# Ledger of designs, part 21: miniprotein binders against Guanine nucleotide-releasing factor 2 (C3G)

Target 1, 226 residues: Guanine nucleotide-releasing factor 2 (C3G), of Drosophila melanogaster (Fruit fly) (o77086r1339to1564)
Amino acid sequence: KSLEIAEQMTLLDAELFTKIEIPEVLLFAKDQCEEKSPNLNKFTEHFNKMSYWARSKILRLQDAKEREKHVNKFIKIMKHLRKMNNYNSYLALLSALDSGPIRRLEWQKGITEEVRSFCALIDSSSSFRAYRQALAETNPPCIPYIGLILQDLTFVHVGNQDYLSKGVINFSKRWQQYNIIDNMKRFKKCAYPFRRNERIIRFFDNFKDFMGEEEMWQISEKIKPR
Below, E stands for the ipSAE of ESMFold2; O stands for the ipSAE of OpenDDE; V2 stands for 0.75 times the mean of E and O plus 0.25 times the DockQ between their complexes.

## First folded at step 17 (miniprotein)

Design d5 (from a2 with M43F; at its last look DockQ between E and O 0.83; V2 from the best seeds 0.71)
Fold by OpenDDE base, look of step 17:
Structure d5 (fold): chain B 226 residues (1-226), chain A 102 residues (1-102)
Amino acid sequence: as target 1 above (226 residues)
Amino acid sequence: SPEIQDKLRELKERLEQLEKELRELSKDPNDEAIEMLKWAIEFLDQAIQRLQNGDPEAIRLLKLALLWIEIALEFNPRDERIKKLADELERIADELSRILKQ
């Protein structure tokens, strides 16, 4: 069921998210070196794999009705993920549904509207205002979208000097970092009360069963020629 | 309160001693943990100054200090010297927090 799938996705996300250490996000914001941030990298990889996995699950279906059924299933899962404050998997699946290869296919109006409504949460034109507001109102447990955390920390790092003058610490920079990190820490401390379902976890198979981007485009264009 | 002022002076002296110890440890300018502890010391120093003046904004500086102490420990969890310094700084922060709540 869609709820159970969402719960298991959330458990996997939570396990990876909790392993991310604060030094990793700070180092990544500074140097963008993946080698120095192994847990962060694993979490990001997991996000990408999940998105590609979802795309692949849809595109491998030859029948349009079956594709639609799967998209609707993902939409249901996303609704559950949103309710349980798992923005990571929510956005991973949204990235799949809003991807070029998927989006260009013909979908029922209702599906298009649902996906559009989900995209409003992460509207980049508004600097993720809706997401930020939702996150601010969210009580743990929660899995945030790590991409924005990294973006914000990077922005703070690039936009502010460590010192205002010789020996004078830039308190503003440190406070900005504090706000970002403290919020992240708040979510790391809370566990989800879900039980592990090995059957569903095995079904995911670490989301390794996905096709490459080029293959996805080829299939998409075969389904709906340009 | 004169008692509070005396305590703040004591804490400042302890902090100065810790700063000295940190400087002696600071052989690598690129050591992230050491730099963060330097920041923490500065935040605590400023917190003490703010408290001496009855400024409640000292709490923000304490929060900053505590965070950077924590992060410093996470950068070098196996360095016992850093751990010792961090623990002592946390004690200072805790004592300052208690003063703020009075």
Scores: ipSAE 0.774, ipTM 0.903, lowest interface PAE 0.6, mean pLDDT 92
Fold by ESMFold2, look of step 17:
Structure d5 (fold): chain B 226 residues (1-226), chain A 102 residues (1-102)
Amino acid sequence: as target 1 above (226 residues)
Amino acid sequence: SPEIQDKLRELKERLEQLEKELRELSKDPNDEAIEMLKWAIEFLDQAIQRLQNGDPEAIRLLKLALLWIEIALEFNPRDERIKKLADELERIADELSRILKQ
């Protein structure tokens, strides 16, 4: 059922998330060099593959009724992901449902309203204000959105000098980094109490079965011409 | 209390010795970890000064010191010179934490 699928997605995310070392994250925020952050790269690749896999599962269905059933299934999965505080997979699936090739297809009003409601949580127009508030209220276990952690650390690095003009350590920079890193470490320490289900893991097939962007647009335009 | 002031002076002397040891490691290829330990020493020194004056800023300084010591170890976990300094700095931070609980 959709709860079990969300649990297995979360288990896979957690396995990769806990392997990310803090030096990888700090070095990536400084120079964005993928060679210095191998575990982080695996985690972000997993995010992208899950998103493209979900888009492909929907677009490969030729029947509109079957596409609608699959979208509703993803919506149910996302509701479970939100309740178990897996914001990272939640965003991966939301990016799929809100992607151009998918969103432009005509959906029932109920589906459109659900997706719009989900977008409010991770809306970027107010510096992710809704998400930051939700995260602040969240107790472990949790998988936060890694993209925002990286963005915040990059902003702190670029926007602040290491030493003030007086040759003194920039306390404000180090305190800002502290708050981001400490929260990440707090979530890395708490495990989810889920047991592996090999049937569901095999169904995911490591999310490798997906189409490229151009192919997805071609299929989307065949379904609904301009 | 006089007992607390004596203990803070002892910790400051230990911190000064560790700062000398860290200067001997400067220009080592482990510059990220060394820089983070330099930050931690400064934060602990300021935390001692704040505790002597009853300033609550000591709490944030102690949190900063402990985190950056931990991260320094993660950058070069097999460097015994870094591990030795980090372990002693953590002990100083733990003693300061006990003084705060009073």
Scores: ipSAE 0.579, ipTM 0.828, lowest interface PAE 1.5, mean pLDDT 88
ESMFold2 (binder alone), look of step 17: mean pLDDT 82; pTM 0.828

Design d6 (from a2 with I71L; at its last look DockQ between E and O 0.95; V2 from the best seeds 0.00; counts 0 for: pae E 1.9 > 1.5)
Fold by ESMFold2, look of step 17:
Structure d6 (fold): chain B 226 residues (1-226), chain A 102 residues (1-102)
Amino acid sequence: as target 1 above (226 residues)
Amino acid sequence: SPEIQDKLRELKERLEQLEKELRELSKDPNDEAIEMLKWAIEMLDQAIQRLQNGDPEAIRLLKLALLWIELALEFNPRDERIKKLADELERIADELSRILKQ
């Protein structure tokens, strides 16, 4: 079942990802104006909803054994997402398992060790070196982590002038943008071969059923008082 | 080589004409598509210059120009003036690509 759930999550990601137009991404990198990037906003919102939905599914369970069962289910789903190159959903779920309200709960040693090993992929100490290497070796189909694409384009914009001097185009800036955009376009073109399963899609309910950050912290503190 | 150099000179002249036409359109300093076409013209101009000297950087500059032409069209897909200029720049890029494959 966990494979099929990962496949359906990936179909939903891919549907939203392919609708993102490159102008939206470039304009967002310049001014972070949501008005000019509606499809990007829907994709980013989807990432956040999935993460909060996963956190809520775990925290709403009053029984510690049931919480562990759900965490192990999410870990299995994440392993499938990684194998099918859906880095975006993988990181949304990892963000949930590594979030403060959940991470602080005492989990069995095996769960803690697995989450720590998954976090190695997003280690930022060398500018996300592990993720960039994994992505460079990845063949389509793939859903890349949109957050890093946006971060890279933002840093290229902020850290480089369009012109080195009057009338002299900064080609280094243009090449940095090219490399990011070309790779994104390559992944946008290749579809996943999965068939839609409406029962699973209805179960997700667009990941709308989630709690806010304050409520999640209150529940976490009730489960494990400080 | 002399035939190729003559073709490159012709392409350079066509680029200069397109640059003048683009200046007539550039009354909006914040139009992203117009800026992208300005970048593409300079990239093609430098690609021609590098090709005349046998510099392989011409290949990379051509790829860069083609991306920015494509993006200009995506930014303003209904602007016929942008489309006309982008189409001409794509034709120049195609001719350069044929020269490079030889």
Scores: ipSAE 0.507, ipTM 0.793, lowest interface PAE 1.9, mean pLDDT 88
Fold by OpenDDE base, look of step 17:
Structure d6 (fold): chain B 226 residues (1-226), chain A 102 residues (1-102)
Amino acid sequence: as target 1 above (226 residues)
Amino acid sequence: SPEIQDKLRELKERLEQLEKELRELSKDPNDEAIEMLKWAIEMLDQAIQRLQNGDPEAIRLLKLALLWIELALEFNPRDERIKKLADELERIADELSRILKQ
């Protein structure tokens, strides 16, 4: 069941990811205008919805044992997602488990250790070195974490002029962009061999059933007072 | 080879002509597609220069140029003028690629 869920998450992610045009990520890196990047926005929204959905699924459970059972299920799903190179859904679920409202709750040592180990992949203090290395070693099919792609392109854009002098293009900037874009393109071309399961897809319901951040904190504090 | 050198000169002349055409089209400095084609032209020019000198780095410049040609088309897929220029630039890139494989 966890594997099937991971497969369907991956199918949904892949459908959205393949629709992102390269101009969208370049434009977004340049001006952060969401209106000019509709497919990118949809993909980003999907990521956020999935994270909030997962948080909500955990927090709505009144029994601590049931919450733990759900967290363990998400951990199993995440392991499958990681194995199938779906970093998008993997990180969406990780962001849920590592979120303030969830993390502050008392969990078994094993759960805390697993979540911590997953966080090591995206350690921002090391500039996502572990993730970058994993991605570099990854063969398609793969769904990358789009946030880092956008961050990297933004960094290249801000940090480099288009021209070194009049009529002289900045080749360094172009190569930096090329490397990022080429890697993204590499992953866009490959499809996952999974079959669509309408029952599971319906279960997700586009991950629309989530509560807001304030409500999540309120519930968390009710479960474990400050 | 003298034949290769002659071909490279021909390609350079074609590229110069395309640059001229692009400049004539370039009335909007904010047109991303036009700017990308300008970059592609420069990349191809550098590739030709590198090939003339027997520098294997020319292949990298070709790859770079091809990406920016592709992106130009994606930025403005309905502009037939851009498409025409892009197609011609791709032909130049392909010819250069063939030379590199000889």
Scores: ipSAE 0.742, ipTM 0.889, lowest interface PAE 0.7, mean pLDDT 91
ESMFold2 (binder alone), look of step 17: mean pLDDT 83; pTM 0.832

## First folded at step 18 (miniprotein)

Design e1 (at its last look DockQ between E and O 0.91; V2 from the best seeds 0.75)
Fold by ESMFold2, look of step 18:
Structure e1 (fold): chain B 226 residues (1-226), chain A 120 residues (1-120)
Amino acid sequence: as target 1 above (226 residues)
Amino acid sequence: SIQDKLRELKERLEQLEKELRELEKALSRDPNDELLREAIEMLKWAIEMLDQAIQRLQNGDPEAIRLLKLALLWIEIALEFMKRALRKNPRDEKVERLAERIKKLADELERIADELSRIL
């Protein structure tokens, strides 16, 4: 059942998201030092594992009809994730469906159109305007896309000095950071009302069973030669 | 009532300046503690933000509330850096006591900001 799967993905994301400490995010924006940001690193690693796990689940199926069934299942899961404001898992799965090895396979037009419509949410060409609007209208509970938070904090750090001159604090920089951090803290405080389902959690197996990028490309090219 | 809040803010600013000086002394005993250095810088920022909040409040300017919230965020983050420093050196009773006092100051500043939001 796709709703139950989305709920359990969200519980796992929320557990990792709430452990991220604000110093980790600020330190990472300054120097990208993973060892000083262990909880943040676990969260971003979880995103990547989920994405590669989903790609592998699709590509390992030898029958095209079975691959379509799995893609449609992931689409249903993504719709539930969007409704429960889990943008992070939503984007992890979208990244899987829009990845090169998968997107290049011939899918029914309905699938292709639906994936393209989902990609509009994260269109980066206008500084993620659609996503930022959606997020601004979102009430907790929510798990935001951490990649954009990190990108914004990095841009603020690189683009602004801490002090305008000796002893003169750059308040503009402090306000820009405040707006990003305060919103993140607001989402960290609110819990999802879902109960843990050990059968589904065991099925995920920590999303560790995935193929490397080279292997996925080889399988994709066997399915549809260039 | 604004006069009462001004008095309370000035008292808390003076207390925070005292705690910052104590934290700077604690750092001098372990100058390689980068986490404490970060906390100290953030408390310096918060002190300036609080000073500006007081100046705005003297003129009844609602910007005082925004500046208070900005200061509170940076005090909270500084406390998180101190907490991480304590995890690396759990026997540092002086830093632990400082964190407790700064946390109480932050709670009082939050109460003042909330009360000002209702009257301003």
Scores: ipSAE 0.665, ipTM 0.862, lowest interface PAE 1.2, mean pLDDT 89
Fold by OpenDDE base, look of step 18:
Structure e1 (fold): chain B 226 residues (1-226), chain A 120 residues (1-120)
Amino acid sequence: as target 1 above (226 residues)
Amino acid sequence: SIQDKLRELKERLEQLEKELRELEKALSRDPNDELLREAIEMLKWAIEMLDQAIQRLQNGDPEAIRLLKLALLWIEIALEFMKRALRKNPRDEKVERLAERIKKLADELERIADELSRIL
């Protein structure tokens, strides 16, 4: 069941990821205009919805044992997602489990250790070194974390002029952009061999059933007062 | 031969430059099309990269194949920008024809480059 859920998450992610056009990521890196990048926005929105959905599924449970059961299920799903190189849904779920409202709750030591181990992949203090290494070693099919692609492209754009001087093209900038885009293109061409399961897809319901961040904090504080 | 393929690349590059100049002339009346402007600039970059790659390859530098690949990617990106621009704002028939010709030239450049890459 956890494997099947991971497969369906991956299918949905793949469908959205493949629709992202290269101009969208370049335009977004330049001006951060969401209107110019509709497929990119849909993909990012999907990531956020999945994270909020997972948080909501945990926090809506009144019984601590049931909450723990759901967290353990998400951990199992994440392990499958990691194996199938779906970093998008993996990180969406990790964002849910490592979120303030969820993390502050009392969990079994094993859960806390597992979540911590997953966070090591995206340690920002090392500029995502572990993730970058894992991605470099990954063969398609793969769904990368788009946030880092956008961050890297933005960094290249801000840090480099298009021209070194009048009429002199900055090839270094173009090469840096190439390396990021080429890697993204490599993953866009590959399909996952999973079959669509309409029951599970319906269960997700486009991850629309989530509560706002303020409500999540209120529930969290009610469960475990400060 | 390698030299034959390089000559063929150069011929197609010159044709691409010509079509790009005609496209710039055709678009001079609508300076506000950001997407087309970006596409044109990217094509200019790609053309310069491609020219340098061809020259270096002609001079016996096989490592210039990387620059060739860089140029081809930026041609592809430029074409995607162009395609996007044309979808949003229907252009005159002349601009559409020029865009199609540029696309055809890009496909030919990619083909020749692939053939060259197999020989090197």
Scores: ipSAE 0.740, ipTM 0.878, lowest interface PAE 0.7, mean pLDDT 91
ESMFold2 (binder alone), look of step 18: mean pLDDT 87; pTM 0.886

Design e2 (from e1 with A26R L35Y; at its last fold request DockQ between E and O 0.97; V2 from the best seeds 0.85)
Fold by ESMFold2, fold request of step 19:
Structure e2 (fold): chain B 226 residues (1-226), chain A 120 residues (1-120)
Amino acid sequence: as target 1 above (226 residues)
Amino acid sequence: SIQDKLRELKERLEQLEKELRELEKRLSRDPNDEYLREAIEMLKWAIEMLDQAIQRLQNGDPEAIRLLKLALLWIEIALEFMKRALRKNPRDEKVERLAERIKKLADELERIADELSRIL
């Protein structure tokens, strides 16, 4: 059932998200060293695995009607993820449906239009304005897109000195960091009211069963030659 | 009263300055400890934020509460960096005791901030 799948994806995301320590994101913003941010690295790796897993589930199907059924199932899951404020899994699955190997296949017009409308949320042309507006209206529980948190912290660090002059603390930088971190802490505190379903968790198999990028392109080109 | 809260804040600021000096003395024993260096820097920021909060509170300016919240965040992060230093050196009893005292100061400052929110 699509709702149950979305709930279990969200439960897994939340378990990893709550383990991320604040020093990890601050240190990552400074030097992007994965050694100092192991919990953050596990969370971002989980995002990528989920995305590639979803792509692989679609591309391995030989029958076009079966591929359409699976895409529609993922769309249903994404709608549930959006309603429960799991932006991280939502964007992982959107990344899969909007990936080159999948987007280039011939889909029903309804599917193409839905994917395009979902992409409006992550439109980067106005500094992710649509996403930031949606997030600002969101109350916990929520799993935000970690990529934008990291991008914002990195921009604040690179674009601002710690001191305006000798001994003069840059309070503007301190407040910008505060606003990002405080909001992240708000979302880390609130748990989702879901129970584990071990059958579904076993089905995910840690999202480890996926193909590499070149293999996915080979299959995509077999399905629809250039 | 606001004057009572001013006195309490000044006392806690002086206590935090004392703990910072003790932490700096401990760092001199191992000057390349990156995590202790980060914690010290953040505590220096928090001390300045508290000093400015006291100045604002003298005029009843509610910005004092925002500055207290800012200081509390950076003290919390400094404590997390001290915990990372302790994971690298678990037998460092001095850093452990300093972290416990700074945590108590942070709890007291949070209580003062809550009380000020009711007054203002």
Scores: ipSAE 0.739, ipTM 0.896, lowest interface PAE 0.9, mean pLDDT 90
Fold by OpenDDE base, fold request of step 19:
Structure e2 (fold): chain B 226 residues (1-226), chain A 120 residues (1-120)
Amino acid sequence: as target 1 above (226 residues)
Amino acid sequence: SIQDKLRELKERLEQLEKELRELEKRLSRDPNDEYLREAIEMLKWAIEMLDQAIQRLQNGDPEAIRLLKLALLWIEIALEFMKRALRKNPRDEKVERLAERIKKLADELERIADELSRIL
């Protein structure tokens, strides 16, 4: 069931998200050193693997109707993920559906409209305004999109000096960091009440079964020549 | 009373400054310890935030509570950096003891902040 899949995705995301230490996001924003941020790196890798896995599941299907059926299944899963405030898996799947190799294929109008509607949440032209608003209205439990947290922390770090003058701390910088970190901490404290389903977890197999981007493009171009 | 809380805050600030000085002495023995350096910097920020919180509280400014919360976060993060330092050097008993004392101070500051939130 789409709900059960969404719940298991959320459990896996929560397990990884809760392991991220605050020093990791601050260090990454400062120097982008993955070695200093192993739990953060595992979480970001998980996001990417899930996206690539979803792309691969769609592109490996030879029949167009089967591809549409799978895309519709992912859309249903995404709707459940959104309801349970799992923005990580929601955006990972959205990244799959909106990826070049998949987006260029011929889809039913309803699919295209749904994907477009989902993309409105993360419209980069508005600096993720819709997502930020949705997140602000969200009560725990929640798995946020870590990419924006890292972007925001990086922006605060680069855009502000640590000191205004000799011995004068830049309080504005520290407050901006506080707001980001405090919000992240708020979501880290809450667990999802879902039970582990070993069958579905085994089906995911840590999302390791994916093809590379080059292979995805090759398959896409075979399905729909340029 | 607010005056009692002010006295408590000043005492904890002085204690935190003492712990910071001890941590700086420890860093001087290993100046390349990045995590201790970060912890020290964050504790310096927290001390300044606490100082400003105390000043604002003297004037009855409710913003003092927000500054206390800000200071508490940075103390917490400093402690996490100290934990990272201890992972690299688990036999550093000095850093461990300092972290324990700083954690106790943070817990006391949190209590004071909560109590002030009920008064202001």
Scores: ipSAE 0.873, ipTM 0.942, lowest interface PAE 0.5, mean pLDDT 93
ESMFold2, look of step 18: ipSAE 0.683; ipTM 0.872
ESMFold2 (binder alone), look of step 18: mean pLDDT 88; pTM 0.902
OpenDDE base, look of step 18: ipSAE 0.859; ipTM 0.933
ESMFold2, fold request of step 19: ipSAE 0.732, 0.728; ipTM 0.897, 0.890
ESMFold2 (binder alone), fold request of step 19: mean pLDDT 88, 89, 89; pTM 0.905, 0.907, 0.908
OpenDDE base, fold request of step 19: ipSAE 0.868, 0.871; ipTM 0.939, 0.940

Design e3 (from d3 with E81R; at its last look DockQ between E and O 0.96; V2 from the best seeds 0.81)
Fold by ESMFold2, look of step 18:
Structure e3 (fold): chain B 226 residues (1-226), chain A 116 residues (1-116)
Amino acid sequence: as target 1 above (226 residues)
Amino acid sequence: SPEIQDKLRELKERLEQLEKELRELSKDPNDEAIEMLKWAIEMLDQAIQRLQNGDPEAIRLLKLALLWIEIALEFMKRALRKNPRDEKVERLAERIKKLADELERIADELSRILKQ
């Protein structure tokens, strides 16, 4: 059932998100060193694994009608994820449906229109304006898109010195960091009220069962020759 | 609220002493926790200055200082995982946490007084 699947994806995301330490995101923004940020890396890997897992589930189906059925299931899951403010899993699945190997396959017009509509949320052409507006209106519980948090902290670090002159603290930089971090901390504190469903969790198998990019492209080209 | 200003000055002095003690214990002059405590001290100083003029920005500055103290404590916890037998750093972190809790209570009191 798509609601229960979304809830279990959200529970798994929340378990990893709450373990991310603020020093990890700050250190990553400074030097992008993965070994200093193990919990952040697990969360980021989980995002990527979920996305590749979803792509693989679609591409492994030999029958075109079954592939379409699976895409429609993912779309329903994404709608539930959006309602429960799980932007991270929402974007992982959107990334899967909008990936080259998947989008190049010929889908019903309704599917392509829905995916295009979902992409409006993450449109980067105005610095993710739509997403930022949605997030600003969001109350906990929420799992934000970690990629944008990291991007924002990186830009603040690169674009601002710590001190304006010897001994003069750059308060503007400190406030910019505060706004990003405080919002992240606020979302980390509020738990989702979902119970674990061990059957569904075992079905996910930590999203480990996925194909690499080259294999996915080869299968996609076999389904629809260039 | 002259009483609140005096309490904040006392907390600032205590935080200065705690930052000095952390500097003396740390072998890394680029320690993130030390830098963040230095920032919090200055934020607290600016909050006191704003409070003298009745400026509600003082509350925002106290929240900013609290954030950086909390992050400094997270960096100290991270260091303790690498060296868990370091009783001196552990005791210092406990004292900094106590100061942060006192500061939070004062910030809440100030919010009630200024928003009446």
Scores: ipSAE 0.713, ipTM 0.876, lowest interface PAE 1.0, mean pLDDT 89
Fold by OpenDDE base, look of step 18:
Structure e3 (fold): chain B 226 residues (1-226), chain A 116 residues (1-116)
Amino acid sequence: as target 1 above (226 residues)
Amino acid sequence: SPEIQDKLRELKERLEQLEKELRELSKDPNDEAIEMLKWAIEMLDQAIQRLQNGDPEAIRLLKLALLWIEIALEFMKRALRKNPRDEKVERLAERIKKLADELERIADELSRILKQ
């Protein structure tokens, strides 16, 4: 079941990821205007919904044992996602498990260690070095973490002028953009060999069944008072 | 190869013509597609110069140029989605696509030659 869920998450991610156009990521890096990047926005929204959905699935359970069972299931799903190079859903679920409302709850040592090990992949203190290395070694099919692509493109845009002087193109900027975009393009062309499972897809229901952040905190504090 | 250099010069000239035509059609002075084509043209120019000197970096510049032509084309397609009745822009996009395909073939050919 965990493998099948991971496969279906990956199919949904792939469908959205392939629709993102290069102009969208470039425009977003430049002006952060969501309206100019509809496919990118859909993909980002999907990521957020999945994370909130996962948080909600855990927090709605009244029994601690059931919560633990669900967390363990998500961990299993994440392991499958990692194996199939779906960093998007992997990180969406990780963001759920590492979220304040979830992380503050009492968990078995094994769960805490697993989540910590997953967080090592995206350690921001090292500028995502482990993730970047893993991505560089990854052969398609792969769904990258779009947030870092956007961050990198934004960094390149802010840090470099388009022209060095009148009529002189900043080639350094163009090469930096090339390296990011070329890598993204490499993954956009690849399909996963999974078959669509409508039952599981319907179960996800576009991950729309989630509670707001405030409600999540309220429930978390009720479970484990400060 | 002198033949490859001649082909690239021809492609550059054709691309310059396309950029000019697109500029004439564009009402936006900040048209992204035009800007990308300008960059691609300059990249091609440098690639040609590097090839004349036998510099293997020329291939990388061709790949860079190709990417920016492709991005320009994607911006044009985006514009066409907003105005599907613009037949002139559509024709230009088709011509640009042909140029991109030709450039890709040349880059691949050069890559094969340099690996031998």
Scores: ipSAE 0.793, ipTM 0.901, lowest interface PAE 0.6, mean pLDDT 91
ESMFold2 (binder alone), look of step 18: mean pLDDT 86; pTM 0.878

